VHH binders against q9uj72. Designs and how they scored, part 9

Target 1, 324 residues: q9uj72
Amino acid sequence: MFCGDYVQGTIFPAPNFNPIMDAQMLGGALQGFDCDKDMLINILTQRCNAQRMMIAEAYQSMYGRDLIGDMREQLSDHFKDVMAGLMYPPPLYDAHELWHAMKGVGTDENCLIEILASRTNGEIFQMREAYCLQYSNNLQEDIYSETSGHFRDTLMNLVQGTREEGYTDPAMAAQDAMVLWEACQQKTGEHKTMLQMILCNKSYQQLRLVFQEFQNISGQDMVDAINECYDGYFQELLVAIVLCVRDKPAYFAYRLYSAIHDFGFHNKTVIRILIARSEIDLLTIRKRYKERYGKSLFHDIRNFASGHYKKALLAICAGDAEDY

## First folded at step 21 (VHH)

Design j2
Fold by ESMFold2, fold request of step 23:
Structure j2 (fold): chain B 324 residues (1-324), chain A 122 residues (1-122)
Amino acid sequence: as target 1 above (324 residues)
Amino acid sequence: EVQLVESGGGVVQPGRSLRLSCAASGFTFSSYAMHWVRQAPGKGLEWIGNIYDSGRKFYNPSLKSLVTISRDDSTNTLYLQMNSLRAEDTAIYYCARGMKHFWDRSEYFDVWGKGTLVTVSS
């Protein structure tokens, strides 16, 4: 899968792909007394998502069985979560993660922020469609009912999937920067609304101009200003938007670092990012991680995870020769 | 030079048994998982099964009652025992070496034998 001119992920379409042979090997791994977990990893992490879908179809055709179901029967815990997650088409995986972030008691706001602040208009459209088809619910309505305040309003704007594209206007950028500066000074509900509308609706290209003008006017970096002016999940969401506009791979590197170190290895976040970004920009994320934090993402996963779970994460992450 | 050489193929009557051998050389055989794969005339490759260095074995569910894979690390030889042969078992049979470090590989077999033809015919 490509959204640009070239692939910057860690997982590529396998050459000489044979879905029938892959399905036979998975059948051997799953249908006997013993489960061959290494075979599952070797096949499924070495195929792109489109190829995994073809394997699942071949498996069903040959054996009359649901590959994902057979894996859930044989696997447990975080290893099951990784391997099952690899089998989701990307829009359905996003929908799945959002559904479970909101279902039941409490809400996983960090999951909502991570997905909605980072996805493109096209990704949001496909995610909303997958959510409706899979759960018979409207994603926007569920976000509205499960969240509140300016945090809700900001998510609701992002989930519309209608960010301006390709347009830049330096005069408008200067005007928008002044609005953002005033919003940091006044902090009224109206100013918060104006601020999030600018951040959610202007193109990435335009927002980069806005952020430069903001620094010229205020003498402050936009993230620092937001951190000083606001708090709670509204503040965290605004920061996520700014970071994604400036350098989306660096945003995910930051999220991974936090998930590994600040939360004591937050498995759900690590799994979600590695799977969701594996065919998009995980290689670039890996490079940003090493540049910013000194040690490779591979190194940190190796030191904090264990067993087949670790092997699966490392296979998705991949490493440089030095890591092996 | 890493090599795998199959032998033991030939013409055999339906219902009979046949044992294929794969002689390995040029690598530490005892450290690798080994596989059997076959290709019937006009068809694609079909995975038969594997055996790990530990002796653990896994088989294509469609074939598991008909075949047995074994290895002799002292002679660097992989075996495929086939019983109750049927016409549909007519194929070229290949042995293949599995990758030792599978998470850093672009493919799961890196060495193949030339194959040995088995024809099941009356």
Scores: ipSAE 0.691, ipTM 0.898, lowest interface PAE 1.0, mean pLDDT 90
Fold by OpenDDE, look of step 21:
Structure j2 (fold): chain B 324 residues (1-324), chain A 122 residues (1-122)
Amino acid sequence: as target 1 above (324 residues)
Amino acid sequence: EVQLVESGGGVVQPGRSLRLSCAASGFTFSSYAMHWVRQAPGKGLEWIGNIYDSGRKFYNPSLKSLVTISRDDSTNTLYLQMNSLRAEDTAIYYCARGMKHFWDRSEYFDVWGKGTLVTVSS
């Protein structure tokens, strides 16, 4: 079940990159009476994030205008969200998504789960910094104020970005597995605390050993046990952590499938995952998606989205109906 | 053979107008977006504007007031009208064919002409 495959994104640096010409073309696309949405897609989905930032700089230098600002002014709906989203550096984008997940009435707990369960220590640190710079608030404080219970405690643990790395200890793994098993049996507040502490702080390598030992002791899969013993967003967060430890691309494939098929194409989730993972492991996500569900991610996006929004998503996703 | 051939370049005085042509052959001209690009001596490529198969036009904001792009699909010809020419408009002017599909991760132009030289001098 554990995947050691090489991970790959779908968006790469353009080899013959010219930020000035790109900015000129985008200027033409955005500053006229008519908006050239195809040009926006053709350029921004075929440049890596670093290159897109260079384009924005060139745009600012040449026209004295902010590219993101012009896009927000000229574009609408989900297409705007995609194009503007592509212009954020990865930590800033994560910060943006978290801010909006907690802003206003209610909280998008699923967004918090998805981001905080899947990001590395380095990504979390960068995200925290970006959050503070953009919104003049502390991410931990906002999470704390917007959530409650063991769900909050677990998120607060994850957002510290202090997960162990590297070293494995089989003896310790067996011990931790016993703790997890006991937690599933007793289900007290103390047990929940011990459970989330293990899942949030042990290295991925160590947790894989823990999960194996848990299987050996209980005869049950870790995810199944969590589903049986716990409920609510706490349960969902624990499951997300376990899935990310096992196979992060597979987790995102699951999230995308659920967003598309179970939630009537949840646009925010689809957009966020495609953008955030486009330069990391989106190709691998596509593979897992096809392997698990029998149809390509491209196929499903093509069938459920429309207009230039669809074109933009498909461009980020890359491939075609015959590819994974 | 797919080919683009620019013409109409030459030496002109400042303030004058000039019309460039680009003759296309070897492909279905009416099905492609076409672009004009120029390169001044010692400078990089500068995008001037484009015209889609639908007739929609887009221009570099810095040049919009000075240029007009048009096409005649019956003669497979692309045009660039330039007005009030300045010394800084001296450049080799290229016509280029736009990429048909966005999922092709190649350049946004797949065919180039050889260019025509425009020199603005008193």
Scores: ipSAE 0.887, ipTM 0.966, lowest interface PAE 0.4, mean pLDDT 94
Fold by OpenDDE, fold request of step 23:
Structure j2 (fold): chain B 324 residues (1-324), chain A 122 residues (1-122)
Amino acid sequence: as target 1 above (324 residues)
Amino acid sequence: EVQLVESGGGVVQPGRSLRLSCAASGFTFSSYAMHWVRQAPGKGLEWIGNIYDSGRKFYNPSLKSLVTISRDDSTNTLYLQMNSLRAEDTAIYYCARGMKHFWDRSEYFDVWGKGTLVTVSS
């Protein structure tokens, strides 16, 4: 089953939006000895990102203070991360996540995989720009320095944002499928390069054809073949690319489930995905999540998170009637 | 029928105090956060403050020193005490019911009163 269905987020522009009033309410919520976390949740999770930017601007104009700064000062722990995260434009949020994934000792390869495998050319371009402006570093250079091997090469390919778009060619798809099949058989460095080049540069539509042809030729699913033939973060990245091509919401459902159940509720991943996808396809992600795992995303978040942090996540996630 | 009715407005001199009331009916008042909002002539809506069902209060930083919000759940009444009134405080004052649950993808304020006019004039 390939992606092509209508996707929907969970956060939408609020009707009758008043940025001044919202800023006033947030000012009241943040300026004092006691923070009104409920107000923060009720406002910020019910406004789209563009509206949140307008609120921040109004806040700055009225109080001469930075809303994000005040939030960082007054809030703590994961709740702070959620509220602050909501205040970033999408490209800047991606840049932020990538920066922190590479900052310090060690690298969060899974974050790199998740973002770079799933973003469109336009999103990649915007996040590169945002990254440079915010951190005065080149995203490609940082990725290059923080990673190695075929994993690095594949990330570097993805971060260029030059994936083909539009036109499909069944004949070419058959040829590419053969290349992929041979790559899985030979497993040389050259074959790995050819494999990642196809996966990173062909259009999603074309790759769907390629994967079908691969199945026809090999009798094996593309993901299964990758899992059998490759290992490490290179393998994980390849799988992520394939999954995103097939069904991006399903990929994120998988990531969320893994974050919640396999990693003891990996907060960074959960927060990142919910925020990043809230206006894009989070509702669809929820559907895929429930369909695949039998429980709602809302249910799992409710059971594993606590306090206002939980409330914030649930507000972003939203839920069905059965979840309440 | 869910209803909010403001009262206590009128003409007052600068420097005076005024207490507004908001009578709630048709819903469980004690379970909702209540808000005061005002609109001065020719200006937009301005949030004054709120009081939660728990009794916690929050105020617009610009108005904090001039207003006090309280509630009486036994009489389903919300209050706004205003002190040291100025000409700039001339406005229609509204009470509004705040959203109860964050998953209600509705307006933050789902119920409004008709408002009461406060005129501060010498």
Scores: ipSAE 0.902, ipTM 0.971, lowest interface PAE 0.4, mean pLDDT 94
Fold by ESMFold2, fold request of step 23:
Order: sequence, then C-alpha cells, then structure tokens
Structure j2 (fold): chain B 324 residues (1-324), chain A 122 residues (1-122)
Amino acid sequence: as target 1 above (324 residues)
Amino acid sequence: EVQLVESGGGVVQPGRSLRLSCAASGFTFSSYAMHWVRQAPGKGLEWIGNIYDSGRKFYNPSLKSLVTISRDDSTNTLYLQMNSLRAEDTAIYYCARGMKHFWDRSEYFDVWGKGTLVTVSS
C-alpha cells in the first residue's frame, strides 16, 4: 500500500452529456434496415451506466420504443451480450449473471465464485433485491438448491452480505490462524466449516493479519496451503476469497488472463468482468494485468477477439497510448 | 488547418426544397464519416444524420423521409438535401466530422463547421 494507490475504472460520466442527441443517433443506428454497430459502441461505451439509463429514457420518450429491445432485434451473439449488458444497472447485471449461471443443465460455478467472493456487503444486498424483483426468486434459495457440500456452505455465508467491517484484533488473528493451520492438517467437516467461516466473516483488515500469522505458524503462503490441502470448487472458492482480500484488482487480472489463454477465449467471463468492473477498478485491473503478465489487457483482447465484438471490448477496456 | 464551411442557407418559402453544402479542407475527407446537425432558435442540438466513407447513411428517424445526405469525395464536399420545408426547419445547420477512433472517446465529433442559417418563412 502506498500514496496515490486507489482503484479506478475506465468508464466515467461523459462531459457535455446530451441524452437527446444520443437517443437520436441511436435511433438512426437501430430503426432502419441497416444497423450502425459502430455508433452503438461510440455512444454506449463512452457513457457511464447512469447516463445510459437517461439515454434509454430519452429514446423511449422520443420514439415510443424500447432501446434495449431494438438492440436485441438488430444484434446477435457476443456483441449483443456486451451491448445489452452495458444497459443493466449494476445490481441487476450481477443478478442476471447469477441467474443464468444456475438455470438449465449444470451450474457455472466459476461465475458464482467470481461474483460472490468479490462483492461488498452493500453490493450483495442490492443484487439480492434485484434478483428477487427481476426473477421472482430468492437468490439464497437458488444457490442452496444448485450447489452442495462445503462449496454451498461457503457461498451461502458470502451471500448473507454480513462480513465484519472495521476493527482488528491481533490476538484473535493469531487464534484464527491456528484454526486455519489445523484445518489444513485435519480436513474434517468441522475444520472446513471453521475455515470458511473465518474467511467469509472476518473483515479484510483482520484477514490480512490472519494471513500474516498463518505464514508465521506454517511457513506457507495461505493460497499455497489451500491448494495443497483442498481441491474442487471449494478450494477454488477459498482461493478466490483470499485473493480478493489481498488484491481484488489482481484477482480479476488473473481471471481475465485465464479466460483469454485457456482453450479458446472464454467470452462470458471477459464480458462480465469488463462490464462489472468498468466503473469501479478496471483501470487498476489493467495495471495489475500488465505488471504480472507482461502484455496489456488491450493487446490480448485485440489478438483474440474480432469484429464489432472486439471493438466494444476494447472501448470498455481502453488502453495506454502505446496500445493505439 | 482542418476546416468545415457550410453554405447554401438563406430564406426559403414553406414547401420548397433546399440543398446545403459543406466544403472540407485540411484532411483526407474520403476517410471520415460526416454528419449534419441543426439547432432551431431556443432549442438544443438535433442530429440529422450521417454518411460514412463507405457511403452508408443513417438518419434521425424523425427526419428520415425529409432529408438526404450525400458526399462527393472528388470535391471534398458534403451535402444535405431538405424537402418539403416547414417553419420548424428554421435553424442553424452545421456539418461535423466524426471521430476516427471511436472506441476510446466520449465525444461524437472532433471538428465542427461555423453553421449556415436557414429561415423558412412566407
């Protein structure tokens, strides 16, 4: 930690914002037989979410039409997913992604992990409300029915949105570190329960003390210890929690790198992170990405994506001067 | 020096047609999207439409059947044809050059003309 280090997004409120003219240009782009996909990108990726809501309202007022509906009619595939995703209020976007992670055959556990391990108490509360309003379902009940074991128990604890805030207790940190050490040695159901309760419930500041004490006791880094002791989605979730506590932008940089460089470009993960972090810490994520992996996120997206989909992702990601 | 200069404005009777021109200089006109925008007295800016370097055209749905945009790359000139003019079409008409690198910008245009006044009255 040092002076000048704060998180920053890549999308900001546009200066001289004119929702009427934006709506007119979007009307031209969408309401003819030809679709101006470049215009959609130029406008929607260059407005913050609050401004996009005002554009949708102006569009409806001016033309009697639903902007998102018109986009879905004209657009397809991953480009549609990016452009539609930009139009979701942030809590509803999280709710939308969780809903689709759990509907149908199978469950997208990595989506559940990425969202629930990284969101603040306030963000979790708002996404639960959005989920209920949009889908008429209880998020916690859906997670319970779609998951099992200690993975479920950990997600259920995170989705409560009740992580402690504020004060540290160094004596308790030492005790908690000893509990974590014993959990890595014994691996009983009770030890797994205590481990995830510590990781889910203690404040970020307290957990940093716990991780220091764990290294003192064990001689191991906490992530390395989890990787050696556990496996499956429970292990992946615990690692995600630790990484988010230590350096949340670095966690997302790791997720993006993995999504880009496994077998094929994992579109849903890239889209989700770019949209969800665009107004929060995506610029900081870009810095961590380049520091760790040598090439910019912009460079990697340019190399692996194509067409208007690529243009939209690059517009959200933005780049340093040398990327252009 | 990049410049856009509109011409062809003036007083015209309702029901008539009018063609505006925009002379471009100081840049490779044929490689840019070009736009028309107008501002009626006491009103905000209204986007009329654009034409891309490819020749593709897009129009404000409210004006689509009343206007035609064209370009002549050999003379570096942008045109706006307006038909069946009404008093409400009284405005200052601007041409504007579209941004070339659109994914990293918050603005539509990087160059504006000074405008030409069209007055529609009997």
Scores: ipSAE 0.677, ipTM 0.894, lowest interface PAE 1.0, mean pLDDT 91

Design j3
Fold by OpenDDE, look of step 22:
Formats: C-alpha cells, structure tokens, sequence
Structure j3 (fold): chain B 324 residues (1-324), chain A 122 residues (1-122)
C-alpha cells in the first residue's frame, strides 16, 4: 500500500539569504500608511521557517518591534492568519492551532484529529513543550478537559508521543489483526480500548502488516471496517490514524479536498495544512490530490479563494503552468 | 539589452539635498517595480525603498523621512530625492529592477545598475 515515494515540500531555503534586507523590506511593507501585501507574500512564502525566524529577529533588532505583532495589527481576516502563521516555528504553530481549537465555546475536534493523528513522537514532544511555554497550560490536561469518551482516550494516547518505532513482527501482526477483527465484531467498550491501543502504539511499519493481515482475515479494508462499525469523532480519529499510516500525504490531500469541497472552503484547515506541510511534503500532497481527484490543488485554491489571501495560498502551494 | 544607469552622484556638504536619476533601457520600464539600494563603505546592502508600476511607494522606515522615490515612465527614468544628507549617507547608490515573484531566485532583483557614488563631507 505504501509506495515509498520521496516526499518533498514546496518551500525551501532561499539562496543568498539576507535577513536584514528582508526585514527592511517588510518594515517598509508594514510600517507605512499603506500595506504592501505583495511584498509580504513574495518574501515570506519564499523563505523557509528558519529564515523567517532570522528575519523576525532582524526586524526586532532594527525597529524594536515584533514582526508578528505588526502583521496582526496591519493585516486582516484570513490573509493575516496566513502571514502570521508562517512566522511560527512548527511546534509553536501546532500548539497555537490546538489551543485555539479548544479555546472558548466548543471544540474543533477535526483540528485535534488532524494534528494528533499525523505528528511523529518528536513533533508531539515539541508541541507539548511549546504549548506549555506559550499558554502556561498542559496540553494533555486541556485535551482531557475538552473531550470525552473513547475519543478522549485515543487522543490522550496519541499525545503521549510513545508510538513504537522501527521493529516489525509478522506473527504479532497476525495476532493484532485478529484483535482488531474481534473489536469490529463485538464493539464493546473493552474492544474499543484494545483497538485504539493497537492503532496508537504500534509502529507504522508494524501497522501496515497488521492492516494487511486484517484484510486477509476479514476480507475487508481496515478503513471500511472502521466506518461500518464505529461512528462519531472516535471513528474519524481511527480512520485518520489508518490513513496516516498508509500514506500521510494522501491523508492531507483528502483533508484539503474535503475542506475545499465539502465544507465550503474551510479556511482554517486549508491554511493550517499548507503552512504545516509546506517544508515537509506539500509537493507530494499536491501529487496525491491530483491523482485522486483529477484536478490540481492549485486549481481548486485559485477557483475558491480570492484576493491576496488566494495569492498567498497559491504561493505556498506553488505550481507551474500545468496547474492552471 | 536590459540596462540601468545611475547618475547624479558626487560630493555634497552635510544638510544639503541631492537628486539621483536612473535611466532604464531595453525593457518595458512602466511594467516593473523599481528599487533603490545603497552600500556604505565596509557595510552591507541597505534597501532604501521602491515604487510600483501603479505609483505606490514604500520606504525603509529608517530612511522614510529623508528620501522620496518617483518615476517618469515617459522617459524611463527613476528618481531618488534625498534631503538633509549626513555623513552616514555616504554610499554607492544602486537602482534595481524588482521581480514580480521571488520564487527560484537567488537575488532580490534581476537587474542592477553600476551605481553612483555619493559622498557627504564638510
């Protein structure tokens, strides 16, 4: 199922990088009477995150002002969210998204699912630290407080960041597959617990074997079985885990397509995924998107977004004439 | 051939004003954003400001009160007006053509002039 394709991002370190000059240009763009949104896009979407941090530092040193603060003051709506979002280190951005997903009335369960189902142990560790530092709260405690049931239990398992790595055992995979099959048959609370424990703690390599064995035993795809047997956010989380194990870029392609076509262009999801994956595998996500849905991500963004917001998203997404 | 040629530099006393010009040729000047950049002796490049084809102007906040950028598309000429010059303004001043998109570029600008020297001394 996993093709082992090379993953690539869309944003790379700019050669001959000059953080001082970038900061000067951004100062001109933000501190005048008029805002140069094009300059913001041209610079920030063409610098990697580490470089953007250096720009922010230079900006602070030269003008005694916080770059993100000035962006929040001068920019508005979703364009602000994109530009400000680009200025967060990846762990801080994840922490930011999670905090906002749980803040106020209600919870954005889909945000929690997307982030916690897709991040590595290292990423989870870093976002926990960032969350605590930024908001003076414990991420696990907040998740626990904002969620319930087996959904909560599964998130709490994922947020521990203790998934096994590297080792495979075909015999064990067959056993685990039987457990999963039984869980789908009985659907008791105990079985749900066993099911999420396997999906949250086994290595990706091991789970791929488990899914294959599950197919062999049940004659059914793992995702189809979950969809048939479970419902609600618990079901959605389980599916997300399975999809990430199979093909993480494909999962994000699915999320983007759904956000764009099923949810009337869900801006938060689109922005979050493009920013978070821009230096990791966004190019691969684009490929999966095109392969599965017949149209490019670039095309859909172009058609459904507008203004400088659209321009910023397209710059992050990147694309060539073939995507038009 | 695409070319930018700066002029108007020289030796001036502190407190005086100076106007630099940049003559563009070989391309549709009116379709490009144009920039001024300077380099003081022993220092790095410093962005001064730019002017878009629409006439919109942006400046380095540190220099905004001292400079004015303008353009004349009928003569393909870019201008930099500098007022109240100080010793610290001594530098080679360059005009540069901006690009529409920075992707896959190693430089901020795709065309440079050779520069003109401005020396501020009593």
Amino acid sequence: as target 1 above (324 residues)
Amino acid sequence: EVQLVESGGGVVQPGRSLRLSCAASGFTFSSYAMHWVRQAPGKGLEWIGNIYDSGRKFYNPSLKSLVTISRDDSTNTLYLQMNSLRAEDTAIYYCARGMKYFRDRSDYFDVWGKGTLVTVSS
Scores: ipSAE 0.890, ipTM 0.966, lowest interface PAE 0.4, mean pLDDT 94
Fold by ESMFold2, look of step 22:
Structure j3 (fold): chain B 324 residues (1-324), chain A 122 residues (1-122)
Amino acid sequence: as target 1 above (324 residues)
Amino acid sequence: EVQLVESGGGVVQPGRSLRLSCAASGFTFSSYAMHWVRQAPGKGLEWIGNIYDSGRKFYNPSLKSLVTISRDDSTNTLYLQMNSLRAEDTAIYYCARGMKYFRDRSDYFDVWGKGTLVTVSS
């Protein structure tokens, strides 16, 4: 039995699903002195998110306990983060990750970029609602207080969740491309504003036309132009937007490769992407990863992670036949 | 051929104890996790607990004070000790072999016994 909505992910609805028995076995794994970490992996990575929600409901009904809470009590470190993360509905997981990116000292700008540059209007609306319900706070206000400059302005535009949808005007694409070209030439605060407003507000379909026209008039690729013209988190956010418009699975493959190789294994980023994309496009992300970097994502996780944490990540990633 | 055969069922009075056996054949019993599962009349399957080849044991929290699972690898036998039996413990009791390589599957078990009926009647 295969969920048609998730043909390009790696996690699918389990056939012959029994949430009652799943909950009983998870109870056995979590509520004794010893913890059966392998059983947690074998159940939770082999059910889709909708099925995991039914398991959590059965667990609560049967034992009067919160499954996520029990896992947080019994588990530690990154393994805890993976297993608990699997139990969040997608909008709440995005809200959770944004909350922790901004809570306390410092801000995880790369988490903000990755989520806000890649999510659709509907996903942004749902995550804002989940954020408000869960944390009793306004996501937009928190972003405003934790960020500054054109980086803030761009995030604030994205979090509105009001990108044009379905609008395509080839004649206007040439005009938009000229505005982007002028913004790269002038680099004033007003030009930065015009640039980010185009990138945040035009539809993906329109932006693909704009990027083609930009190359026609400038002779330069849009990402290369941004990298040469701007810096800091503003530049990184603009690049993330362009990459997501062009090939979102390739953007996530790049993020995963960087998270694994650049400055040590960045656990939070790997966990977030694997969970968030597991039912959407993680299979496609795996294909882009192998095509671009030569080795499979599975191979790199196997070589850089360890213990039950590794087993959980590999179960979510799955692998090609050559990985086994 | 791989077989699991339960025995020891029957009619018992509430409050009494009962020991079920599961005879295994056709595979290396000592290398597998073994499980007990039951099904009461009109109800779905209920997981009772398991015992790993290492001897580690895990129990359904609602039953953990009432049951003990053990194994004797020298006789290829799995046991379920049940204490303080209640009418709601009336069920067909199955032993099941845990999958050796549980990966990319929803199934927990690859071999089932035929079951043994336990009736708790006053």
Scores: ipSAE 0.649, ipTM 0.891, lowest interface PAE 1.4, mean pLDDT 90

